# VH-VL binders against Uncharacterized protein C11C11.01, part 3

Target 1, 160 residues: Uncharacterized protein C11C11.01, of Schizosaccharomyces pombe (q10200r209to368)
Amino acid sequence: LTKLDRAKLEWLIQGLNCEKGSIGNLLCFAVEHVNNHVEITDAFLKEFFNDQPTDDTKVYDDDYINERGEKKLSLIYLMNDILFNGISGTSLVWRYRFSFEPHVERLLDDLYLFSKRLGGRIKEDIFCKKVVKVIEVWKTWIAFQEETLERAWRNFSGNT
Key: E = the ipSAE of ESMFold2; O = the ipSAE of OpenDDE; V2 = 0.75 times the mean of E and O plus 0.25 times the DockQ between their complexes.

## First folded at step 1 (VH-VL)

Design b1 (framework fv_bepranemab)
Fold by ESMFold2-Fast, scan of step 1:
Structure b1 (fold): chain C 160 residues (1-160), chain A 121 residues (1-121), chain B 112 residues (1-112)
Amino acid sequence: as target 1 above (160 residues)
Amino acid sequence: EVQLQESGPGLVKPSETLSLTCTVSGGSISSYYIAWIRQPPGKGLEWMGTIYYSGSTNYNTAVQSRVTISVDTSKNQFSLKLSSVTAADTAVYYCARGPEYTPESGYFDYWGQGTMVTVSS
Amino acid sequence: DIVMTQTPLSLSVTPGQPASISCRSSQSLLHSDGKTYLEWYLQKPGQSPQLLIYEVSNRFSGVPDRFSGSGSGTDFTLKISRVEAEDVGVYYCMQSIQLPYTFGQGTKLEIK
């Protein structure tokens, strides 16, 4: 990616939320720059795992937790759309699958741990149900290793 | 057999930063959670925080502004830093492992032997 | 925070006799997934805590069958059917349904 494209990617990631238009803008960027799928995936992962307050004196409060939850969900929705919904009509979807594959287990594990931060079982349940919908799509299309997806599905769905 | 071993200073002065390390041997740290739990002399257990091997953390709100937990996968080590310590932070500090990504529970299946930290001038 | 309350705070038992420890939570530990996130730990004198029971009633690997857990909602019980000398120590219940994870204050079990 050029310097300008890297700046645009960073801007799109920082502004990402769960609204269709927001996800669509970053999806369009990912499709246009599919040849740079590794760099785009790296930027996604950096933001996804950016949970630490940078200021040592800053208190980790409910507003911060809710903001991080929204960001993680928006990134997972984007990932899903890149793989299945927004990239339809292209033969290059497999590139993002391969760049995400080494990280999918730790992404799902992170989401499960994060779900316990949300300030009670009701908020956790709502969050987990949203993640389950995405996992069910990935299981249907066998997007990643079946064992990893089944374990995650059991976790977030509360199934045996 | 998996083993956890804490290490750090026995004595820390008030206002300084306490730094502890937990070394994991006999098994992979991949897909595991590590927690830090402390126990003041003669008192009960207090959960301080948990980290997943990816670096994702959860902290007890009581110590949240002072605590940082980190992981170094190349050394199989987890670290706890607690800033601005007072005599109230005197305790045995344990690291403990959660189960390898299991869907249902946050229980701690293996514990280190603990390291005693005294905050005193 | 969920408050975990244990009773009694201490027990003295003759070897071979049963023991029972109660744990009460300030709110339900039942999750929408159908599981109840309540664990029991034993800390023997001079040792680290060890997991005995998770999800109310599941014995951890290597835990003798004389230990059993039961309960639902906010009321939980740990029972030892026949207390042995090696069972002395402090027992703690813990909830892992909600952050921060919290422990009961502990119950000390001694042999007469």
Scores: ipSAE 0.000, ipTM 0.478, lowest interface PAE 18.3, mean pLDDT 82

Design b2 (framework fv_bepranemab)
Fold by ESMFold2-Fast, scan of step 1:
Formats: sequence, C-alpha cells, structure tokens
Structure b2 (fold): chain C 160 residues (1-160), chain A 117 residues (1-117), chain B 112 residues (1-112)
Amino acid sequence: as target 1 above (160 residues)
Amino acid sequence: EVQLQESGPGLVKPSETLSLTCTVSGGSISSYYIAWIRQPPGKGLEWMGTIYYSGSTNYNTAVQSRVTISVDTSKNQFSLKLSSVTAADTAVYYCARGYEPTELDYWGQGTMVTVSS
Amino acid sequence: DIVMTQTPLSLSVTPGQPASISCRSSQSLLHSDGKTYLEWYLQKPGQSPQLLIYEVSNRFSGVPDRFSGSGSGTDFTLKISRVEAEDVGVYYCMQSIQLPYTFGQGTKLEIK
C-alpha cells in the first residue's frame, strides 16, 4: 500500500464501529485494494488483538471494556462482509479467506475469552449471540473448517 | 427528568393480541435495556422480557411463544405484543430502563390491561 | 428457574424501629465475574416499583442510608435501621443471574 493508502486504512480502522456505513467504508477499501489483502489483514489483526495486558492493581472501566467489545465485533462484521456481502460475481473473496484462515481459531477463541470480561451477564449473552449469527453464516457457506466453526458455535451458543 | 410512558388499550378481548408502547423521553436509550414487567391485581411482579437498544431480546419462558418485544430507535419507542390473551394476562404492565438488563433505575407509571369479553 | 423466597410475607413496625427482610434463592447468585446479581425494589401504595439496592449492597442514588443490603450466595437480607412512614409498601428481591429473571413474592411493610 502507498503511504496515503496506509494512512487511510489506519484512519478507517480507528473509526470503525458496528454501523452499516462505517463497515461499508472499510469494506470498499478492502475490495479496492484486494491485491494488498495480506497487509490489510495484518492491520485488522493488529487492531483486533490490541488489548492492554491485565493489571491486577487496576480495575478497567466498563466503558473501556464495552468499547473494546464493540471494536472486536465491528471487525468481525467487517470480516463477514468482506467474505460474503461486498464481493458480487467474483472470486476475490478467496484472497481474504486465504489470509484470514490461519487466524480464525485464534480470533474466535479470543472473542469467547473476551466475552467473559464484559461483566454483565446479558451484555455477555448479547455479545455471544451476535458472534453466533456470524458463525452460522460461515457454517452455512463452509467458509472455514467445519470442525473449528462447530466448536466455536457450541462455545458461544452454550453461553445462554 | 428521564420519563417512560406506557400506552395501549385498557380492555382486550380473550384470544386477541395485546399491543403496548413505551416511549422514553428526557434521556438516552443508547446502551440501555428496556424491560417489560407486569403485575396482576393484588399479586407480585413478573418479568416478561428485556430488549437492548440494538434490538436483541430475552423473554420469560412462561410467555415466550406469545410475546414479542421490539424497538424503534428513531422514535425512542419500545413495543410489547402478547398474542392469544386470557384472563390470566390481566395486569398492570410496566416498562423500565436499566443499564444492565435489570438494575431498573426508571419505571413508567404502568398501564392497566383488562382481558374480558 | 431460580425461585426467590422472601420472609416474612408481611411485617408491621412501629415508627423508628428497625425492620429486616430475608430473601433466599434456590441457586447461588454469584457470577463468574465475581458479582452477585441480587436487587431490592420497593413499591409504595399506588406507585411504580423503584430500585433501592443493586448487587446485594449498593444503594441506588437518592436512597437513604437507613437502607442496607447484605448477604452472599443464596441468603440475602434487606435492613431498615429506623422505619419511617414513607417506607410503607411492598419490598421485592430479584435475581438477574439466570433467565428467566425472577422476583420474590414480596414483603408488605406496614406501620403499626
């Protein structure tokens, strides 16, 4: 990516939220720069795993945890849209599926563990239900290894 | 200054669908839950269901097959629909706001619904 | 379903005397997050319920300090150190750890 494109990608990632328009803007960027799918996936992963290490002497604000949850969820929604909604009549989806595939277990495991940090039982449950909706789409289209998705589905759906 | 107000029919015939609306004013619904709770005359409180402002819902299993809760964020309105009503559904119906699905910090005044022929 | 049992079901107190209401749950209300999901509500005659206490012992904003909550696991208590006329009504405990969320039967507090 050019310096300008790299700056735009970072700006889009930092501003990403669960709103359809926000996701759509980054989706457009990802489709337009599909040849740079590895770099874009790397930026996604960097933001997804950008958690501060736990400090036993510090209690994190619920607002911080909720914001992190929304960011992780928005990234998963983006990933889903890249794979299924933004690419019509093309095989370009295979490039992003290829770059995401080695990380899908780690992403789903991280999301499940993160759900336990939300503190409120129904915030946890709603978060898990939102992730289940995405996993169900991936299972229907066999986007990733079925055994990985089935395990994740059981984890998230068994949460209530 | 935060206010919740229930509205709907005071009388519903058996087997019909009860439809109630809760309007929130003077405060935000963003990141809040709205619960519907009912109270039959002379009896205690029963939780019916809860909705998060994003539209995600949880229902009491006792009414799950008959109840639907929805939200219209553009109007700050929440709706409860309860189908196939019987005399057992006669109650005061409350909507209430909470930061968690409970911890219900503001309640509407309640609306009385009588199921009678 | 988690069953919430309140005792006593009714209580008459002379003004200025203490009152104590018990709430027992059929299962522990302690969540893996370390929080215990028990609340107390008061419904004054002819009024909507109002939140008094959340997470066992935290008084909601504006609730007088004569109200206190305590307990752990399955056994919880609401205490009023000095009952006033405005405290008349029905007190409900509620659990919110497990669906469906459930209330106790209610305890009616009357001034003798």
Scores: ipSAE 0.000, ipTM 0.464, lowest interface PAE 14.8, mean pLDDT 83

Design b3 (framework fv_bepranemab; at its last look DockQ between E and O 0.12; V2 from the best seeds 0.00; counts 0 for: pae E 10.5 > 2, placed apart)
Fold by ESMFold2, look of step 2:
Structure b3 (fold): chain C 160 residues (1-160), chain A 119 residues (1-119), chain B 112 residues (1-112)
Amino acid sequence: as target 1 above (160 residues)
Amino acid sequence: EVQLQESGPGLVKPSETLSLTCTVSGGSISSYYIAWIRQPPGKGLEWMGTIYYSGSTNYNTAVQSRVTISVDTSKNQFSLKLSSVTAADTAVYYCAKGGYEPDSYMDVWGQGTMVTVSS
Amino acid sequence: DIVMTQTPLSLSVTPGQPASISCRSSQSLLHSDGKTYLEWYLQKPGQSPQLLIYEVSNRFSGVPDRFSGSGSGTDFTLKISRVEAEDVGVYYCMQSIQLPYTFGQGTKLEIK
C-alpha cells in the first residue's frame, strides 16, 4: 500500500461501524487493493485486538466497552462481506481467505471471551446472536475448519 | 416512572388477527426490552415473545408461526399481532418491561387486556 | 424448553402462619456470569403479576421483608414468614436463563 492508501485505510478503520454504508466503504477499499490483502488483514487484526486505547487518559467505562463490541462486530461483518456476500471474485476471496484463515480460531475465541465483558446477560445475548448469524453463514459455505466453527457455534448459541 | 398500558379490541372473531398495542409512558423505550405474556382464564402465564432494545425479536415456538411483535419509536408503542386465532387464544394479554443491564427481570407490567375469541 | 414445576398448586394458610412454596427446574438456572436467573411473581386477585424476588433471593423494591427466596441449581423455595391477608393470590416462579422464558404452574395462596 502507498502512504496515501495506508492513511485512507486507517481513516476507514477508525470510522468503521456496523452501518452498511460504513462497511461498504471499507469493503470497496479491500476489493480495490486485493493485492495488498496481507497488509489489510494485518490492519484489521491490529484494530480487532486493540481493546485498550493508546492514550492512558482514556476512560474505560461501559460505553467504551460497548463501542469496542460494535467495532469487533463491524470488523467481523466486513470480513464476512469480503468472503461470502457474492460481490468478490473467486481469486479475491481466496486471497483474503488465505490471509484470515490462520487467525480465525483466535478471532472467534477472542469474541467469545469479549462477550463475557459486556456487563449483562441481555447485552451478551444480543452480541452472541449477532455472532451466531455470521458463524452460520461460514458453516453453510464450509469455510474454515469445521471443528473450529462448530465449537464456536455451540459456545455463542449456548448449546452445550 | 415507566408505565405500560395495553390496548386493543376485546373481541376477535375466529380465524382473524388479534392486534394489541403496548404504550409506554414516563420514560423512553430505547433502554428496555418488552415481553408479551398471556394468561387464559383461570390458567397460568405463557410467554409469547420478546422484542429487545436492539429491535430484534424472539418468539415462543408454540406461536411463532402466527405472532409478530414490532415497535413504533415515534409513538412509544409496541405491538403484538397474532393471526388465525381460535378460542384457545382467549386470554388476558400483558406487556412487561425488562432492563438490558445486569437486571433483566420484568419489573413493570401493564394492567392487561382481556381478549375473547368467539363467533 | 426449561420446565418449571411448582408444589403445592394450592395452599390454605392461617393468618400469621408461615408459608413455603417450592419450584423445581428441569435444568440448572446458573448462567456463566455467576448469577442464577430464578424469579418469583405474585398475581393478586384481579391484578397483573408483580415482581417479588429476582436472582433467587433478591427482594424487589417495595416488597415486604417477610418474603424471602432461597435455593440453587434446580431447587428453589419462596417463603412468607407471616402470611397476611394482602398476600392472597397466585405465586409463579419463572426462569429467565434462556428463551423461551417459562413459568411454573402457579400456587394459589388462600387464607383459611
Scores: ipSAE 0.000, ipTM 0.577, lowest interface PAE 10.5, mean pLDDT 83
Fold by ESMFold2-Fast, scan of step 1:
Structure b3 (fold): chain C 160 residues (1-160), chain A 119 residues (1-119), chain B 112 residues (1-112)
Amino acid sequence: as target 1 above (160 residues)
Amino acid sequence: EVQLQESGPGLVKPSETLSLTCTVSGGSISSYYIAWIRQPPGKGLEWMGTIYYSGSTNYNTAVQSRVTISVDTSKNQFSLKLSSVTAADTAVYYCAKGGYEPDSYMDVWGQGTMVTVSS
Amino acid sequence: DIVMTQTPLSLSVTPGQPASISCRSSQSLLHSDGKTYLEWYLQKPGQSPQLLIYEVSNRFSGVPDRFSGSGSGTDFTLKISRVEAEDVGVYYCMQSIQLPYTFGQGTKLEIK
């Protein structure tokens, strides 16, 4: 990616939320720059895992945790849209599936552990149900290893 | 303020489906959940299930195979259907409203509707 | 399922005297978020249940300060410092940490 495109990617990631327009803007960027799928996936992963305390004495409040949950969901929704858009009629899906595949298990594991931090039984349940819907799409399209998706489905749906 | 009212048949025959409606007035159902709780005559409270404004449901495993809860946002109505009823399903049925955390408790309850399962 | 057990099942109190109701759970009600999901409800004769206390010790809006909740882990107590005639009814504890949500069997409070 050019320096300008890297700045645009960073701006799109920082502004990403669960609104269709927000996801659509970053989806368009990802499709237009499919040849840079590795760099785009790396930026996605950096933001997805950007929730560790820098200091063990630091306590993050509910507002921070809720914002991180929204960001992680928006990234998972984006990932789903990137994969689905490729499946609709282009080999582009293989490139992003290829770059995401090594990380799917740790993404889903992180997401499940994160759900326990949301500060409430109901918030946790709502979050998990949103993730289940995405996992069900991935299972239907066999986007990733069936064993990984089935385990995640059981965890998030409470059928473990 | 929000008010809940249950309605439905007072008598249901064994093996039939019980259908109850909870009508919400004084507010919208966009930011809270509705739970159904029943109370057999002279006994305690039993949670039946909960529905979020999104339509997602959670059911008590004891009745999970027979119970369905749904929402009609255009009418501000929540429905409970319980299939294959027996005398053990005779109870007062309540609907109750709760929020999301930090206010996840059930702060508003309907008046309850008595259902008798008898031939 | 989490089992909720209340003691006593009934008690009679002279107006103005204190009352105490205990509730125990078969497992801890402490969530990883640091909150304990234990509520108390009152059902007056012929009426619907009404919320008194949430998260062990927080009084719901409009509930008189003579009502107080305490406890941790698996043992919880509801206290009424000075019982009034309007306090008669059946008191229920409830856990909402785990599905299915479960209630205690109820404690009937009567005035002598």
Scores: ipSAE 0.248, ipTM 0.708, lowest interface PAE 4.3, mean pLDDT 86
Fold by OpenDDE, look of step 2:
Structure b3 (fold): chain C 160 residues (1-160), chain A 119 residues (1-119), chain B 112 residues (1-112)
Amino acid sequence: as target 1 above (160 residues)
Amino acid sequence: EVQLQESGPGLVKPSETLSLTCTVSGGSISSYYIAWIRQPPGKGLEWMGTIYYSGSTNYNTAVQSRVTISVDTSKNQFSLKLSSVTAADTAVYYCAKGGYEPDSYMDVWGQGTMVTVSS
Amino acid sequence: DIVMTQTPLSLSVTPGQPASISCRSSQSLLHSDGKTYLEWYLQKPGQSPQLLIYEVSNRFSGVPDRFSGSGSGTDFTLKISRVEAEDVGVYYCMQSIQLPYTFGQGTKLEIK
């Protein structure tokens, strides 16, 4: 990516939320720059795992956790959309599947652990249900290894 | 069989940081979380926070941003730090493990370690 | 935070007699998954707490049959059908539906 495109990518990722428009903008970017799918996936992963470290003077409040939850979910939604809801006419969007595939297990495991950080079981349940829906889509399309998806499905379904 | 053991200084001066370690043996830390619970002398139990092997944490807001829980996976140890301690922080401190779903209850507890805050 | 209230705070029981401890939560502990997240712990003298009951009525492994839990919503009860000397200690109810987990004040059970 060019410096400008990189900056734009960073901006889109930083501002990413669960709003359809937000996800859509980054989706468009990802599709337009499909040839850079490895770099974009890397940026995706960096943000996904960009949880703030613990501070001996700071207790993470519900707002932080909720914000991170929304970020992680929005990224997963984006991932799903990249895989299955790309812009018509883009025949190379399938390349992202190969970029994401090595990281799917880690992503899902992280999400599961993260779900435990939510401030209540109700919130956890809601979060898990959202993830389950995505996993079910992935299972339907056989997007990733069946064993990985099944394990994740069981983990998240236990909280639904 | 998973076992937990708390360790650390039994005496801490006011305004200093209380530091405790929970050593885990007999099981994989990836299958459960660790909670820290304290009990002032003659009083009830207070949940302070939890940590997962990934480092993800939850804290009781009542500890007023003074608590940090961490994990050292290489040593199978979990740590509790409580800054700016006062006499009110004098208590027996426990670490306990809880499983993931469906066994999220705290089924194994350490023996606890007494910490006295005194000048 | 969810407030847990136990009654009584102390109980003296003759061996072989039954005991009953009440726990009330400030809000429902029923989750949408159909489970109620109420636990009972026992702290014997000089020992750490130990799990007795989870999800209102499930005895943890190794817990004698004389212990039973019941209740729903916001009202819960721990019963000991026949109290034994080894049952002496402080009993705590705890909610785990919401963070922070919160305990009742504890009920001290003594033998007459």
Scores: ipSAE 0.015, ipTM 0.560, lowest interface PAE 7.1, mean pLDDT 90
ESMFold2 (binder alone), look of step 2: mean pLDDT 90; pTM 0.938

Design b4 (from b1 with heavy chain R97K G98D P99R E100G Y101P T102S P103Y S105P Y107A Y110I; framework fv_bepranemab)
Fold by ESMFold2-Fast, scan of step 1:
Structure b4 (fold): chain C 160 residues (1-160), chain A 121 residues (1-121), chain B 112 residues (1-112)
Amino acid sequence: as target 1 above (160 residues)
Amino acid sequence: EVQLQESGPGLVKPSETLSLTCTVSGGSISSYYIAWIRQPPGKGLEWMGTIYYSGSTNYNTAVQSRVTISVDTSKNQFSLKLSSVTAADTAVYYCAKDRGPSYEPGAFDIWGQGTMVTVSS
Amino acid sequence: DIVMTQTPLSLSVTPGQPASISCRSSQSLLHSDGKTYLEWYLQKPGQSPQLLIYEVSNRFSGVPDRFSGSGSGTDFTLKISRVEAEDVGVYYCMQSIQLPYTFGQGTKLEIK
């Protein structure tokens, strides 16, 4: 990527939320820059695992935890939309599947462990149900190793 | 600048596992994808699979159950293992560098010289 | 899987005359980025394949300008304006828009 494109990518990631328009903007960038799928996936992963506050005004409390949960969900929704575009047939977006595959197990494990930090059964249940919907899509399309997806599905759905 | 060189046994017995190595010189293996492509005598080219230095792989479904591609970054080597070989696996095996992830993805711009593998008793 | 079909399977050309090879794909090779992911390779006798053309019409470094590629969607052509003895070999088209990467069956070019 150029310096300007890296700045734009960082800006898009920092502004990412669960709204369709927000996800669509970053999806568009990812599709337009598919040749840089490795660098884009790396930026995604860095943000996904960035659980320590770097802003002096932010503390590690319930508000911060809720913000992190929404960010992780928005990234997973983005990942799903990227993969869906690849599955649709003639797109080079399938390259993102290769970039994400080595990390999918640790991403799902992190999400499950993170769900326990949300505090309160209702918050955890809602979060887990949202993740289950994404995993069910991935299982239907056989996007990743079946064993990894089945284990994650059992964890998030509560089926032993 | 980058060069690829295949090596492996010239002869493999039916039902055994074929093991091939591709050695990279003249550049870092962390910058691109490496593919294995084979060619039976007198026949066309068949893509077998691709690997990135992270260990991420994609295989042709025709050989997926028998093929494993791996990487050893400390040796600048990629390896292909093909299990349960038969006479149909007799071919010249090439490793090739994919031009991706540059702005010109997908083409194989650098190829090894190829190594002949014969499957017979 | 995308199927790549080449015609003719073989051709014999008098030196200095033109040659044309066709390649058809079972589905469009046009990506949403506006590029079409079709390549042409030449395998000279006893040698490894070498890249001639990428993205339909771009000559790879060092490839003589007598080679040209054209086409769109599912129908592609490789042309050699004046065939030379060094052009003898088997020509393959390949698509790289989807995995698995697939090659045409090859076209053998011989000198008369």
Scores: ipSAE 0.000, ipTM 0.469, lowest interface PAE 18.2, mean pLDDT 83

Design b5 (framework fv_bepranemab)
Fold by ESMFold2-Fast, scan of step 1:
Structure b5 (fold): chain C 160 residues (1-160), chain A 118 residues (1-118), chain B 112 residues (1-112)
Amino acid sequence: as target 1 above (160 residues)
Amino acid sequence: EVQLQESGPGLVKPSETLSLTCTVSGGSISSYYIAWIRQPPGKGLEWMGTIYYSGSTNYNTAVQSRVTISVDTSKNQFSLKLSSVTAADTAVYYCARDEWELPYFDYWGQGTMVTVSS
Amino acid sequence: DIVMTQTPLSLSVTPGQPASISCRSSQSLLHSDGKTYLEWYLQKPGQSPQLLIYEVSNRFSGVPDRFSGSGSGTDFTLKISRVEAEDVGVYYCMQSIQLPYTFGQGTKLEIK
């Protein structure tokens, strides 16, 4: 990616939220720069795992945890939109699926553990149900390893 | 302590959009979910949806395609819009405060009756 | 969706006598946090519902001690030790462990 494109990517990731317009803007960038799918995926992963260090003695601000939850959800929604568009198109399927595939198990494990940091059962339930909807799409279209998706589905749906 | 009050037109024509407002007074909404619950005449209670003060919403799948809940934190007001109404939407509509950590509806509005009729 | 089933649908009680209402859920209401998310509400004639009991057995503020809740897993009971005229209305159980929130069909309590 050029210096300008890299700056635009970082700006788009920083401002990403769960609104369709926000996700759509970054989706357009990802589609336009599909040849740089590895660099874009790396930026995605960097932001996804950009959490404050886990500290068993520290209680984090609810606002911080809520903001991190929304950011992780927005990234997963983006990933889904990239993959869903790719499933309908030839060029995008192998490139982004290829770069995301080695990380999907780690991403889903992180999301499940993160769900336990949300305050209270309502936030946990809402978060998990939103993730389940995405996992169901991935299972339907066989986007990733069946065993990984089935395990994640059980965890997030409460059928463990 | 906290008081909730619903308001809106009591009569809506079939196919139109029902719009209701819930005003919260006497307390903070900043850690609560506000829910909309309806009760058709002579029937039980049905949860329609919930909104957190940040604007995040969850809807009952039975009405999801027609319902929109929104919040105006500067006015402590929540609104419910239900599109394409039919006679089946005739009900008393309540708003209620949902306590986040111990989710129960601790305070309810008095309810507003909505009749869908021509 | 979790289905909540109440029995009986109606009962008539002589003033001062006890009343008992049952509620069953289609799946466990016990969360991994150790809490069971079951509530009871009373709707008096012409009024909005009011919270009586939360987390199976905890009385809400201002609720008389003649009301008690018990149960675990999928089987819950609301008891009124000595029914008074002001207790007339429809009682609803609710689960709040998962969305959508669901209510029982209601139990109407009348005085003989």
Scores: ipSAE 0.000, ipTM 0.477, lowest interface PAE 19.7, mean pLDDT 83

Design b6 (framework fv_bepranemab)
Fold by ESMFold2-Fast, scan of step 1:
Structure b6 (fold): chain C 160 residues (1-160), chain A 120 residues (1-120), chain B 112 residues (1-112)
Amino acid sequence: as target 1 above (160 residues)
Amino acid sequence: EVQLQESGPGLVKPSETLSLTCTVSGGSISSYYIAWIRQPPGKGLEWMGTIYYSGSTNYNTAVQSRVTISVDTSKNQFSLKLSSVTAADTAVYYCARDEYSSSWYEMDVWGQGTMVTVSS
Amino acid sequence: DIVMTQTPLSLSVTPGQPASISCRSSQSLLHSDGKTYLEWYLQKPGQSPQLLIYEVSNRFSGVPDRFSGSGSGTDFTLKISRVEAEDVGVYYCMQSIQLPYTFGQGTKLEIK
């Protein structure tokens, strides 16, 4: 990626939220720069696992945890859209699938453990239900290893 | 702390291919771009190209037809090959880390450079 | 290609006095994202270049506050408020808004 493209990617990631327009903007970037799928996936992963406050004075309070949960959800929604909605019919979707594949188990495990840090039963339940919907899509399309997705589905849905 | 070190043949004959290696130590190459910059004796800096560890490259159009930058992730090495060299390619060749963050750093870590002389 | 022109090509200053280096680009370095893609590098004698300033005016880590960058559009300035012996070398501006990335021809700073 050129310096301008890197600046735009960083700006899009920092501004990413769960609104369709926000996700759509970064989806468009990912589609336009599919040949740089590794760079884009790396930036995604860096943000997804960025759970430490940037400022030493910041506190790990409920507001911070809620903010991180929404960011992780927005990234998972983006990932889903990259794989299915925005790249429908293109042979290039496999590039992102291959880039994400080595990390899917780690992402889903992190996301489940993170759900337990949310400050209440209702928040946890809502979060888990949103993730379940994404996992169900991935299972339907067999986007990733079936065993990994089935285990994650059981965890987030509360099934044995 | 990432360190870069260039290595090369020192002397290359006109019309041959120049091959240089940049070795990365002190960290993973998986999150960085590496740029190659050259400097002819007594002259200024010229950006030659940049690569990500995935193999994605951008090249200076002035050398694009002759230059290839590649990566060997198993060795933590980047390589620059420049074909059909002439005396005009005589220069010190540097590799540099081109990293970005929210603050947007530029080429923040440079190798010591390796001198290449093209002569018959 | 964007051409970067530096003035002067060389200057000599007495230690403790200020120095000023200008850089002009053939096209605006301001992008629609609000950022200006201009950097300054210093190459001390016998050493590799080192980053001084990024995005016009931001000092890189460890760079003394006597260095400052300013400018907009096509005209940029690097200032050293109190030149020290360790500041001798060649200063380069660089643009990274458009491929190929290009450097100015360099400004040599010498001590009298």
Scores: ipSAE 0.453, ipTM 0.780, lowest interface PAE 2.7, mean pLDDT 86

